# VH-VL binders against Prefoldin subunit 4 (PFD4): the designs that were tried, part 17

Target 1, 129 residues: Prefoldin subunit 4 (PFD4), of Arabidopsis thaliana (Mouse-ear cress) (q9m4b5)
Amino acid sequence: MQQQGSKSGSEMEVTWEDQQNINIFSRLNNRVHDLDDDIKSAKEKCENLEDAGNELILADEEMVRFQIGEVFAHVPRDDVETKIEEMKEATCKSLEKLEQEKESIVTQMAALKKVLYAKFKDSINLEED
Key: E = the ipSAE of ESMFold2; O = the ipSAE of OpenDDE; V2 = 0.75 times the mean of E and O plus 0.25 times the DockQ between their complexes.

## First folded at step 4 (VH-VL)

Design x3 (framework fv_ifinatamab)
Fold by ESMFold2-Fast, scan of step 4:
Order: sequence, then C-alpha cells, then structure tokens
Structure x3 (fold): chain C 129 residues (1-129), chain A 123 residues (1-123), chain B 106 residues (1-106)
Amino acid sequence: as target 1 above (129 residues)
Amino acid sequence: QVQLVQSGAEVKKPGSSVKVSCKASGYTFTRYAMHWVRQAPGQGLEWMGYINPYSGKTKYNEKFKGRVTITADESTSTAYMELSSLRSEDTAVYYCARGPLRYFDWLSYFDYWGQGTLVTVSS
Amino acid sequence: EIVLTQSPATLSLSPGERATLSCRASQSVSYMHWYQQKPGQAPRPLIYDASNRATGIPARFSGSGSGTDFTLTISSLEPEDFAVYYCQQYDSFPLTFGQGTKVEIK
C-alpha cells in the first residue's frame, strides 16, 4: 500500500521520449539473445576449424578425409588446407563483428537503464534476461 | 529540442594545440555517440573519430592517431576534440555530430550537427 | 578503408529540372547516407540507409541503390536545392564521405 512518488502525475508521467526508450530497450534486449546464439555458433565453428587445421598440419597423407556436417570426402590435402583457411578467416571475422555488435548493444542498454532509472527509480524494472 | 553548440573560432600557431567544445542539449547525452568531422576550405568532409560518452571509449581515424584526443564530460553534456602539433593543413571547420552506437535500428546516420568551429593555423 | 566516388563533380541545371547524383563504393555497403550542405552551414541529413528520407525532407528527394552503386534523385529542383551533396558510409571504420557533387544554377 505504499506509493512513494507514484501519486504525482507530473513526476511519474511517461513521456513520448520515455516510451521510445522503453521500446528500444526491449528491442535491444531481444537482439542480444539472438546475437548470443549467433556468437555461440560462430565461436564453436571457429574453434572446430582451428582444431581441424592443426590436425591437418600433423598429417603425413597427401589425401585426407574431410567432413562438412554429415558428409565425408577424400580430397587432396592442399585443397582441404586452403578451404579450412578460407572458412576460418571468414568465420573468425564474423565472430569479431558479432562480438562488437553485442558490446555496442549492451552499452546502449546500460545507458537507457541509467536514464530510465534516474527518472522512474524503483517503479520500472529493466532486466536484461 | 536537440542542439549541439560549439565553441568559437580559433587562430593558432603551427606546433600548438587547439581544443574545441561541443555542448549537447535536448537529449540524454550518454545515449548517443559523438563524432568529429572536419572540412578544409573548399574541400570535402573528413571523419576524425568518435566517443561513446557513456563508456568513454574512443575510435580515431588513423590519419589523426597520436594527435587527436576526444573526451566527454557527462556532468556538463559536453564533448571535446583536442588536436595537437597543428599544421597549416589543419585549417578547417570542425564539426561535432550526433551518431548511432552500432546496431541501433532507429538511428544509422548523423542526425544532428554542431554549427562548426573554424580553426585557422597560420604563422 | 571504403572509398566513395561521386559523379558528376558538378551538375549545372535550372529550377524544375531533375537531378540524378551517383555514389559508388569500393566495396559493398549496407549503411549509405546522403547529406546536403550550403555555404557557411553544417551538413543537413537528407537520406539514410539508401532510401529513407530524414525528418522534414521533401518528397522530391529520393534515394536508391544497394551494394556498391547508390543514387540520389531530386525530381524537380527548387531554388533552395542548389547545394553540395555528400554520400557517406556508416558500414565500417574509418567512416568515409564522397568528395561531393555540386548542384548549381545555370
């Protein structure tokens, strides 16, 4: 039954700008979840390609077995090495981009929380989960 | 309304430094990146760098790295651009501009600009 | 660094005529923007993300393009439209601008 400050229409009124900030926070929070999934997938693929490249360097065979998903092929070692290097470069670059995008979004969410909590105090709950 | 108001024109000697200010009003200062762009007389626009006022994180164009320092004072909603070791080629109008933090859907461009500060470097 | 090349350098046109300005990027760009600048003034945002008009921009201004080729069109020039126009990418750092296209009365 306590209502500290919430009786004041002027102090507690949500402006158009406030509503936009709340909406943006919600959209950014949803995007962080999507990015987390993409980052996890890209990181796993980058790590797997690094491991595959290291194993290939230790191979003495001219022809190696190469797996993409559930498909296996026997291909020349040099071709596999080139393919792994290309895929690794692309995937690791993509991972860096996704991580930078997430950092930017997290920073924006923190700034929005600061603004909204300064105005609304405990009357608003902005959880990132 | 959103406004970016810059400090006044400066005349500097070669080898000195200049510090230009950009006072923001009408919005939450820490929510947007502040960029600096310059334009030499009769020439095009050249990006110098930006600051995230919330984190203090900066990014500079390599052409100016080592000479440019961008800072922000949240308490006064003011961004600063300091350029050292001035040369005659640094004579330009310097603009601050409000920009997005990456991956911000509704803003993707420089939506507000300061009026510009003319910096003249002459012997 | 992404290089933006604008053409033509200068367009000499009369009020009522159509202006078509080109901006070509050295690599694919997702965030291409256009600004108008008049002498003694700061640049004014016109078009963002290739084709969206910024707030307050008249319908005679339109943008199009994707990848490496972008176009700004002014369907019927008004006296106040004679200015320099810059394209700008916000895809990667360092941020870059085209060299500008001057639209002048003649």
Scores: ipSAE 0.000, ipTM 0.509, lowest interface PAE 19.5, mean pLDDT 81

Design x4 (framework fv_brolucizumab)
Fold by ESMFold2-Fast, scan of step 4:
Structure x4 (fold): chain C 129 residues (1-129), chain A 123 residues (1-123), chain B 110 residues (1-110)
Amino acid sequence: as target 1 above (129 residues)
Amino acid sequence: EVQLVESGGGLVQPGGSLRLSCTASGFTVSRSYYMTWVRQAPGKGLEWVGFIYSGGSTYYATWAKGRFTISRDNSKNTLYLQMNSLRAEDTAVYYCARGPLRYFDWLSYFDYWGQGTLVTVSS
Amino acid sequence: EIVMTQSPSTLSASVGDRVIITCQASQSISSWLAWYQQKPGKAPKLLIYDASSLESGVPSRFSGSGSGAEFTLTISSLQPDDFATYYCQQYDSYSGYPLTFGQGTKLTVL
């Protein structure tokens, strides 16, 4: 195959700043994957808590059975309502925050791509995944 | 240089109200993930009061909910803590602190802290 | 809420000693733990975040380790400037709020 060295005369020099931008992009891309997993988990938890709350509204018994993970308990309905609302508030707010963080990362990655592609054009590949 | 400066502390009678301010310089509070208030009673440990997210949502410790309110004025780059129905046990140094920008978690540690302002609740 | 327990509550040591402070969470918090140093009359200072990441400007003699429910802060060669109170803090997203601190470990001259 063609030796890479024979192309050296026409290639752009990678500066320290360029390498930092590439490193930042790679780090952000890795964080997006971690964040997607966290968002998926938080979304499922938020939906499960909404479903549990809705089921409780339809129940007319004073004592209810409630499960969180592998824990089962028979508790007063009012206590379960309070616990579900507290957990829902925390979990759904966590989901909202994670989604805001992902939006921020995507915005940062887009800005970095614009800067790097403007300088290197087709000579750099910032593919996600 | 990042700096947080608290003000508004002082002596208040039980049942009274007081508003603390925390003015930021060297960064913009609306761009931070969140800002928090943490208090420390004399000779005691650190106790979280509450925080405000970049989008304006607030969370509070159970004991603070209903009595304490966190707000901010982005135009003044200032964070506030409104304290109502004060009790002797609210006597503490109150710190404001900044959460760093995090990519993957909504809760965080605090990288910059103010000097603290003393609130004394007594007659 | 997640309870954070530090041990020991007080520790006496000499300059040059290797010091270990432990922090135990009442449930698993993965690696979502920070360590702070506080000197009398001063605000807390961040030392370590994410259980083992050293904050910029903090001397390399400080290190953190652990995951799950048990964590340690190590000072490899104690300096005079290190006599202070140390706090751990959890920020596990699964547990939601509140954020909780350990009760503190006061490090004093032996």
Scores: ipSAE 0.000, ipTM 0.506, lowest interface PAE 16.5, mean pLDDT 79

Design x5 (framework fv_polzastobart)
Fold by ESMFold2-Fast, scan of step 4:
Structure x5 (fold): chain C 129 residues (1-129), chain A 124 residues (1-124), chain B 107 residues (1-107)
Amino acid sequence: as target 1 above (129 residues)
Amino acid sequence: QITLKESGPTLVKPTQTLTLTCTFSGFSLSTRGVGVSWIRQPPGKALEWLASIYSNDDKYNNPSLKSRLTVTKDTSKNQVVLTMTNMDPVDTATYYCARGPLRYFDWLSYFDYWGQGTLVTVSS
Amino acid sequence: DIQMTQSPSSLSTSVGDRVTITCRASQSISSYLAWYQQKPGKAPKLLIYAASSLQSGVASRFSGSGSGTDFTFTISSLQPEDVATYFCQQSYDYPLTFGQGTKLEIK
């Protein structure tokens, strides 16, 4: 700790650059929290679409059976298959981008922590969620 | 032949809970991929989808009403039940049950057979 | 939510006329759109699914077309029994949503 005045409280020499780095760290930390939520949502969507695709294969056989008699589930199979595949592709690309962004931000935060801790040591608290 | 029919109270007081039963024939909710949905229509207005339940017990509720809606099924009785809490005069509508298609068609679902509808009036 | 807008809100025409109703989605819904007919005091009846597929048992004078955001429903030659309100419905994403309806009447 580099405490200068114990009579009136601690005075730390914080430069504009130091304050900018602290602000950047806080912004990045908030972004990581948002990204974690988005990544979780995207992963759940990928899993749901994979399950839907697998169940569609089974249901296609069952729908053929429903054509015996008047009760038909008249859904265009090609459209359903295409939509599921499009949504999987889009979600997987989105997930990859989100994970890449998070990795980049985590790396930036680690670098900022090293700089700030080297200067302020125990006098600064940088907490992550 | 496929038929569906709604039953339940026609008058509900504000803050009370509405319970509606859909009884159907000509198909089974034991059949993989088959679903039943609830849709309502206020007098003179558009149709609003409320909830769906599928044979595997997957449930989907309209997000604007999700906390108020519960949908359940009794496969052996060919019945689906909708429960809607905290009724308000704006919930006055004709409530329909309808056969939704297969389970993974939550985003591709359309309704091929409908019940006759039951008018539920919410007033003091 | 995907918003569905129908045009016109009401339409009056003569028996034998060609009737067209349009439906516009707030975002692309591919071909995942259905059309319903609702007569006074009755439940809706499915006429068209997947934008252009005619439901079994429905008269051939009814047809649908379109993809993406713009869809059209057509009655090639209006019959007296076609007096009803018509609704479009998107099935692309939940919550499932309907248009506000088009009231069709004669004269």
Scores: ipSAE 0.000, ipTM 0.503, lowest interface PAE 19.2, mean pLDDT 78

Design x6 (framework fv_tislelizumab)
Fold by ESMFold2-Fast, scan of step 4:
Structure x6 (fold): chain C 129 residues (1-129), chain A 119 residues (1-119), chain B 107 residues (1-107)
Amino acid sequence: as target 1 above (129 residues)
Amino acid sequence: QVQLQESGPGLVKPSETLSLTCTVSGGSISRYYVHWIRQPPGKGLEWIGVIYTSGNTNYNPSLKSRVTISKDTSKNQVSLKLSSVTAADTAVYYCARGLRYFDWSFDYWGQGTTVTVSS
Amino acid sequence: DIVMTQSPDSLAVSLGERATINCKSSQSVSDYVAWYQQKPGQPPKLLINWASTRESGVPDRFSGSGYGTDFTLTISSLQAEDVAVYYCQQYHTLPYTFGQGTKLEIK
């Protein structure tokens, strides 16, 4: 390999460190997508549990009757309330951990992006979905 | 009453994508969570994933890279796609209903559809 | 993942006698446990929800108990139609997981 033509374009030197940073960015980007899916699911579950809890507050019976499509269920009010509270706490705790992990990863990606763009400018394309 | 019915190709070749459909009658898929569960011959049950009333999904981590669950409300159908199948994916596949407000157990199940992965 | 372990793997009980199936979880699942009955060629049928709540239409000889990590399904007086494989399931934490199953036969 030799180059004898015009020097209108140039290749930036890519170090081992730069390659590692690009690889780390890609790994973190993939993780953020997984986290976004998990966060959306956890938020929906929290909202559904909140709605169930609010509906239960309106119940003035020892047994709670729910209509879900074509099904009617009768369950003890105290049991339903306890289960909603427990599931909500577990889901909200998981949601907080997922959101904290995403914040950490987004911060790391921003730092890596800044370093890589400072060196390579428009000669590098960091894909974010 | 609600009924769920699975349908699929029966036989799928290794490395191909398995596509299954769950058709719901007697109710709207907009009102409950729909889960997919499978059972290999002579073995136990494995939860595959769920599609929520919103259309959001959650998958078993062991299958997450290969699984997609979607729904078509106009047809009252839920679909499962499993890519890059191997003999280990041979199983009876069930769709089942979960309660809307709780992550309760599965109260209505389809009859199951048998999938064999073979050349 | 939460691992659900059933014992025994198989159980033979005489007609009219008590059958007991155990299920242990690797971490606390409170009472978010369901029990299913599966007969050959059929889908699983929900018997017990919330560890101890019997589903509508399920005979009263079936009962569930337990909390935390230890759960039990009891059939107080075995009938011929109870021959099946029984599964426990936790729905406390995703992914939902099932026990390996207990095969119940007539002795």
Scores: ipSAE 0.000, ipTM 0.509, lowest interface PAE 18.1, mean pLDDT 80

Design x7 (framework fv_rolinsatamab)
Fold by ESMFold2-Fast, scan of step 4:
Structure x7 (fold): chain C 129 residues (1-129), chain A 120 residues (1-120), chain B 107 residues (1-107)
Amino acid sequence: as target 1 above (129 residues)
Amino acid sequence: EVQLVQSGAEVKKPGSSVKVSCKASGYTFTSYYMHWVRQAPGQGLEWIGEINPRSGSTNYNQKFKDRATLTVDKSTSTAYMELSSLRSEDTAVYYCARTLRYFDWGMDVWGQGTLVTVSS
Amino acid sequence: DIQMTQSPSSVSASVGDRVTITCKASQDISNYVAWYQQKPGKSPKLLIYDASNLETGVPSRFSDSGSGTDFTLTISSLQPEDFATYFCQQYHSLPYTFGGGTKVEIK
């Protein structure tokens, strides 16, 4: 078909339901961006705690220097090991929850996208970047 | 009219490279991923890779990752597939086909195919 | 890689027959399956996507059923123009993979 040909503009009218689905998609997409930032942060923290735990295993000192923010403390090695393990468990559990929430939202977005693209095709751009 | 028009048949020697073009028209080029799929004579379909025309990002079938290069020219709405180090086993019809961006419903529009023959 | 096993490899049927083609994925692909028809010398044509959605312009005699790992393409009443090879494809994960094809020949 030629694009220059006469076309019916009313065939692709946006209904109230379509507009609600577009609005929901936009809100979910913004939430996924927020979750991606949180997931990235939590992932880096899990990796850093894994590295810290591995470094501690190789240390032979009875007292180790432990940093929280910009504050340093000399603490017994076994106390630091326990603290790192506790923080890792908490952070990794948080990461797992964030990833589960993202999966749920992405699934919902995929369903909405399917409905909207089936109707609008190139007439709608549902950005996910 | 939505269509993908590919470049003409090629005859290549073993060890050479081939570059096939796929010109898109009738739709927003950046709204669809472009895929490349080949079919050897009498055989089934084999996926080579995909490119997002908006970003230029690619994903390849590991079988082809060292030899295939997918690119796009947004100004002409044209996608390209280059395959290097050609072997006789690469003799096939090569297709471009589109899928909706990120959604991957199925390849709803295909090029007509480009026969690439590799022989000495 | 997800393997798509398609059967039968070929079938001969009469006009008006119900034709069934099966496709089995080596792992759960949910409903991320598409079906294509290819006539000799032509490009594949999308028939069905997302396991149940009929592509625009495709006759209603074509349908798909199944989910997870087992999928079936059905042609309820075979017509002369349905002589072709049919392929299933998964798009659940990369690389995308196709079934081996089923050639439908009209007796």
Scores: ipSAE 0.000, ipTM 0.529, lowest interface PAE 14.3, mean pLDDT 81

Design x8 (framework fv_brolucizumab)
Fold by ESMFold2-Fast, scan of step 4:
Structure x8 (fold): chain C 129 residues (1-129), chain A 123 residues (1-123), chain B 110 residues (1-110)
Amino acid sequence: as target 1 above (129 residues)
Amino acid sequence: EVQLVESGGGLVQPGGSLRLSCTASGFTVSSRYYMTWVRQAPGKGLEWVGFIYTGGNTYYATWAKGRFTISRDNSKNTLYLQMNSLRAEDTAVYYCAKGPIRYFDWLGAFDIWGQGTLVTVSS
Amino acid sequence: EIVMTQSPSTLSASVGDRVIITCQASQSISTYLAWYQQKPGKAPKLLIYKASSLESGVPSRFSGSGSGAEFTLTISSLQPDDFATYYCQQYEHYPTSSWTFGQGTKLTVL
């Protein structure tokens, strides 16, 4: 109540800088949750595209069926292979970028947590999930 | 929505031949989709027979090789199963079915099935 | 050939029961497994593909799980419309393995 970002039993003064660090931690924590969802989705897409590409390699076929939204199209095999490769490259690159962003954010959160716990010890509880 | 209708079933003597047809109709009328034949003997389970990819390559269960042939007439949107050297154990309801389902599920699950046609091999 | 074995072969249950059907592959098939429901005199109906993906229009009480060589179909709260025979089917890479079905599990009223 009277002390922002710390429990009321604390005698420590919460500075403007401390409050900023707490606010940044909260924002980064929310971003990590969003990234985890995006990473999970992107990883599933990468795996599915890898599987689709493997199936297509084993099929000695000139024409294949391909779904675009709710419409199924009949597409030459080479065109489908190209589309799968393009989508896989795009999705896998996106996954790498998301994973790199998460690593950066987690590192920053760890640094903020260390600073805040060094000052407030048991008087502050930073929720990560 | 695609509908599949089988025809051509009936009584055949052992050693005989029979050709089944499967006609696709509806929103996506093209027979260019991946298609399969699956059979079921009376009171028994499902058994895969073979399938044809969109460009015409065919694949068969080991027991079906050399006796059964799958073909497609794209102009008639019809799939065929030519059955030769029929045996009593070939007695079954024969279903045609369509796959694949979705881009990310580019796999051998079958989402639309015909109602089946009964083939009885008996003297 | 990859052999698919279902357990149990027959099962009796009551409306409202939680029903579990297991399917085992003789070798790893990753997640390339489908589940079908078949009622007497009718064609099979696809319930689940890729081991755990629910087909459009299938009630949410049906769920699939598993990876590798052991898979499970669960009906969380059995309804009268669910008494049928259930089949698993593997569709791991072809032509390296033929597509094969399990022997079926017949679900009957207790």
Scores: ipSAE 0.000, ipTM 0.491, lowest interface PAE 16.8, mean pLDDT 78

## First folded at step 7 (VH-VL; framework fv_ifinatamab)

Design e1 (from n6 with heavy chain L103D, light chain N30R; at its last look DockQ between E and O 0.56; V2 from the best seeds 0.00; counts 0 for: pae E 5.7 > 2)
Fold by ESMFold2, look of step 7:
Structure e1 (fold): chain C 129 residues (1-129), chain A 120 residues (1-120), chain B 106 residues (1-106)
Amino acid sequence: as target 1 above (129 residues)
Amino acid sequence: QVQLVQSGAEVKKPGSSVKVSCKASGGTFSRYTMHWVRQAPGQGLEWMGYIIPIFGKAKYNEKFKGRVTITADESTSTAYMELSSLRSEDTAVYYCARDSGYDYGSFDYWGQGTLVTVSS
Amino acid sequence: EIVLTQSPATLSLSPGERATLSCRASSSVRYMHWYQQKPGQAPRPLIYDASNRATGIPARFSGSGSGTDFTLTISSLEPEDFAVYYCQQHSYFPPTFGQGTKVEIK
């Protein structure tokens, strides 16, 4: 078993292909940060919709005041419950897509890390601050 | 400020249909429930149904047994009520009315009414 | 559905008199509304949620009641108050109206 490969790789030239891989890694890393923000926002929206649905279950009135933008509507509770469930399903599907994209990107970044560290060893740092 | 302007009076034969329009101005059409209410000569008020434009949902008084169709066109801020298989007892003034939601299901603005006369 | 029964059917009074209109629901309701309708005109909102005057409605109009029994009072009738008055509930679907009370000049 031999542990010196990481040191000898620093003598290899940096090709155009290597520079493109580094650039791709940087772009993917930025996308992951954007996705993390979007995922956080979607999770908060799901929580708010769940809370709204729970408040509606606790209400004993058949007709409820439902806020639509700056205006309230006086509508049957069942219609609002249906709307809230539709919004929850749409948000959960959107969240699933975001998490799947993040998983795919993290996998790609891990593969790029392997290639770049294998070639450049200590000469490159791909880790977050 | 809010105005609801309805289409003009109509005379119809039994078995035909009528479509009454209600154009809203001075407010956000998509955010309010639009109701339809009729009044036969010398009689009281009878609720027919409503539509919530932003949901695209209409609900009806079961008395009409599927003869009523209520729709909305958000691009023109206009609601429509169509009553089919007309009978003489459908002779009435038909009103559109807005439910703002602020007044617990009170109808705060009404159209001027559309007289529909069904006679053979 | 909730049936609203108004009493009396006709109330014959003179200007300056007090009018008391009754509306009884077939079961308890939370929100009761009142409308005024003059001949050839659309109804006008008068009182909402039992006791709140709609915008521009004079103080001589007042509403009260809860549960199944609701009252509209006109403390001193003016000439323009001779009209038909309807109660309406929208606490339960579908919305329903009472049959009306006609207030007419004696």
Scores: ipSAE 0.088, ipTM 0.653, lowest interface PAE 5.7, mean pLDDT 86
Fold by OpenDDE, look of step 7:
Structure e1 (fold): chain C 129 residues (1-129), chain A 120 residues (1-120), chain B 106 residues (1-106)
Amino acid sequence: as target 1 above (129 residues)
Amino acid sequence: QVQLVQSGAEVKKPGSSVKVSCKASGGTFSRYTMHWVRQAPGQGLEWMGYIIPIFGKAKYNEKFKGRVTITADESTSTAYMELSSLRSEDTAVYYCARDSGYDYGSFDYWGQGTLVTVSS
Amino acid sequence: EIVLTQSPATLSLSPGERATLSCRASSSVRYMHWYQQKPGQAPRPLIYDASNRATGIPARFSGSGSGTDFTLTISSLEPEDFAVYYCQQHSYFPPTFGQGTKVEIK
């Protein structure tokens, strides 16, 4: 965010409330970035688990070797199948929560943008490149 | 280098329980399955069970009829094996052994062993 | 469970001689491993997946076989090679070991 003074020489008064709104927006914006990283990670995990599950379906051995992330496992296929399903369910639920939180924050940010742009117009930039 | 260090020797009475620990160092404990194997004096090796720390679940040799409990503490990188209702025939050296993860079920590192003696 | 039968039970040889150890499975297994155990010590890995030497294992040790029949060969016995050798499978649950072959000095 950039706050620029009026080129026309008219100084716009920034109130305490304005400053608070800017601060809140900044905090929310940072949180969105964190959420984006978390969502990306969760999606990747979900995909990996899905792939592992698919590979497992193709396996005909009783004992199977799998790598899930950094974990090495050589265990009965049925046990791995059960665990993969549990992990998928947990990961998907977590992902949903993260996405919901992001949506809520984005909505809040939009409201703040409306208020701040209404007052400061071109004197404030709340957009990210 | 990976090292597995087990707890000291135990002497137990019949009917009692024993819990042996195995602390791992030099690697990522949660990444690998930990097995327990015992060896009676002058006898061969017998698989008892395993635990996958990250899964939090263990599997056992049915021969022990539920007398064995294997647990893991990821925070301390330690695996445990508890054997209950001890009998004289349970006298053995107990080993923890790490599954290599990529060698299709081989055990690449072993603890030094823990002697458990069951005597009246 | 898969039963692994090793033969012979005892192999008496002199240093410099060739040792051949057999491990037979009750059913076909995909992977077989070998371990060496010396008195008072834990087993150590020797051969992975029938024919791959573990790290630090001398070239005189070799493994072969598939299906139900596997072989460990020591081309020329050194004094430190006199020990008990175990085969092991984990293709099927539960993991199982052979009863062991003792290689002793003649």
Scores: ipSAE 0.021, ipTM 0.663, lowest interface PAE 4.5, mean pLDDT 89
ESMFold2 (binder alone), look of step 7: mean pLDDT 92; pTM 0.943

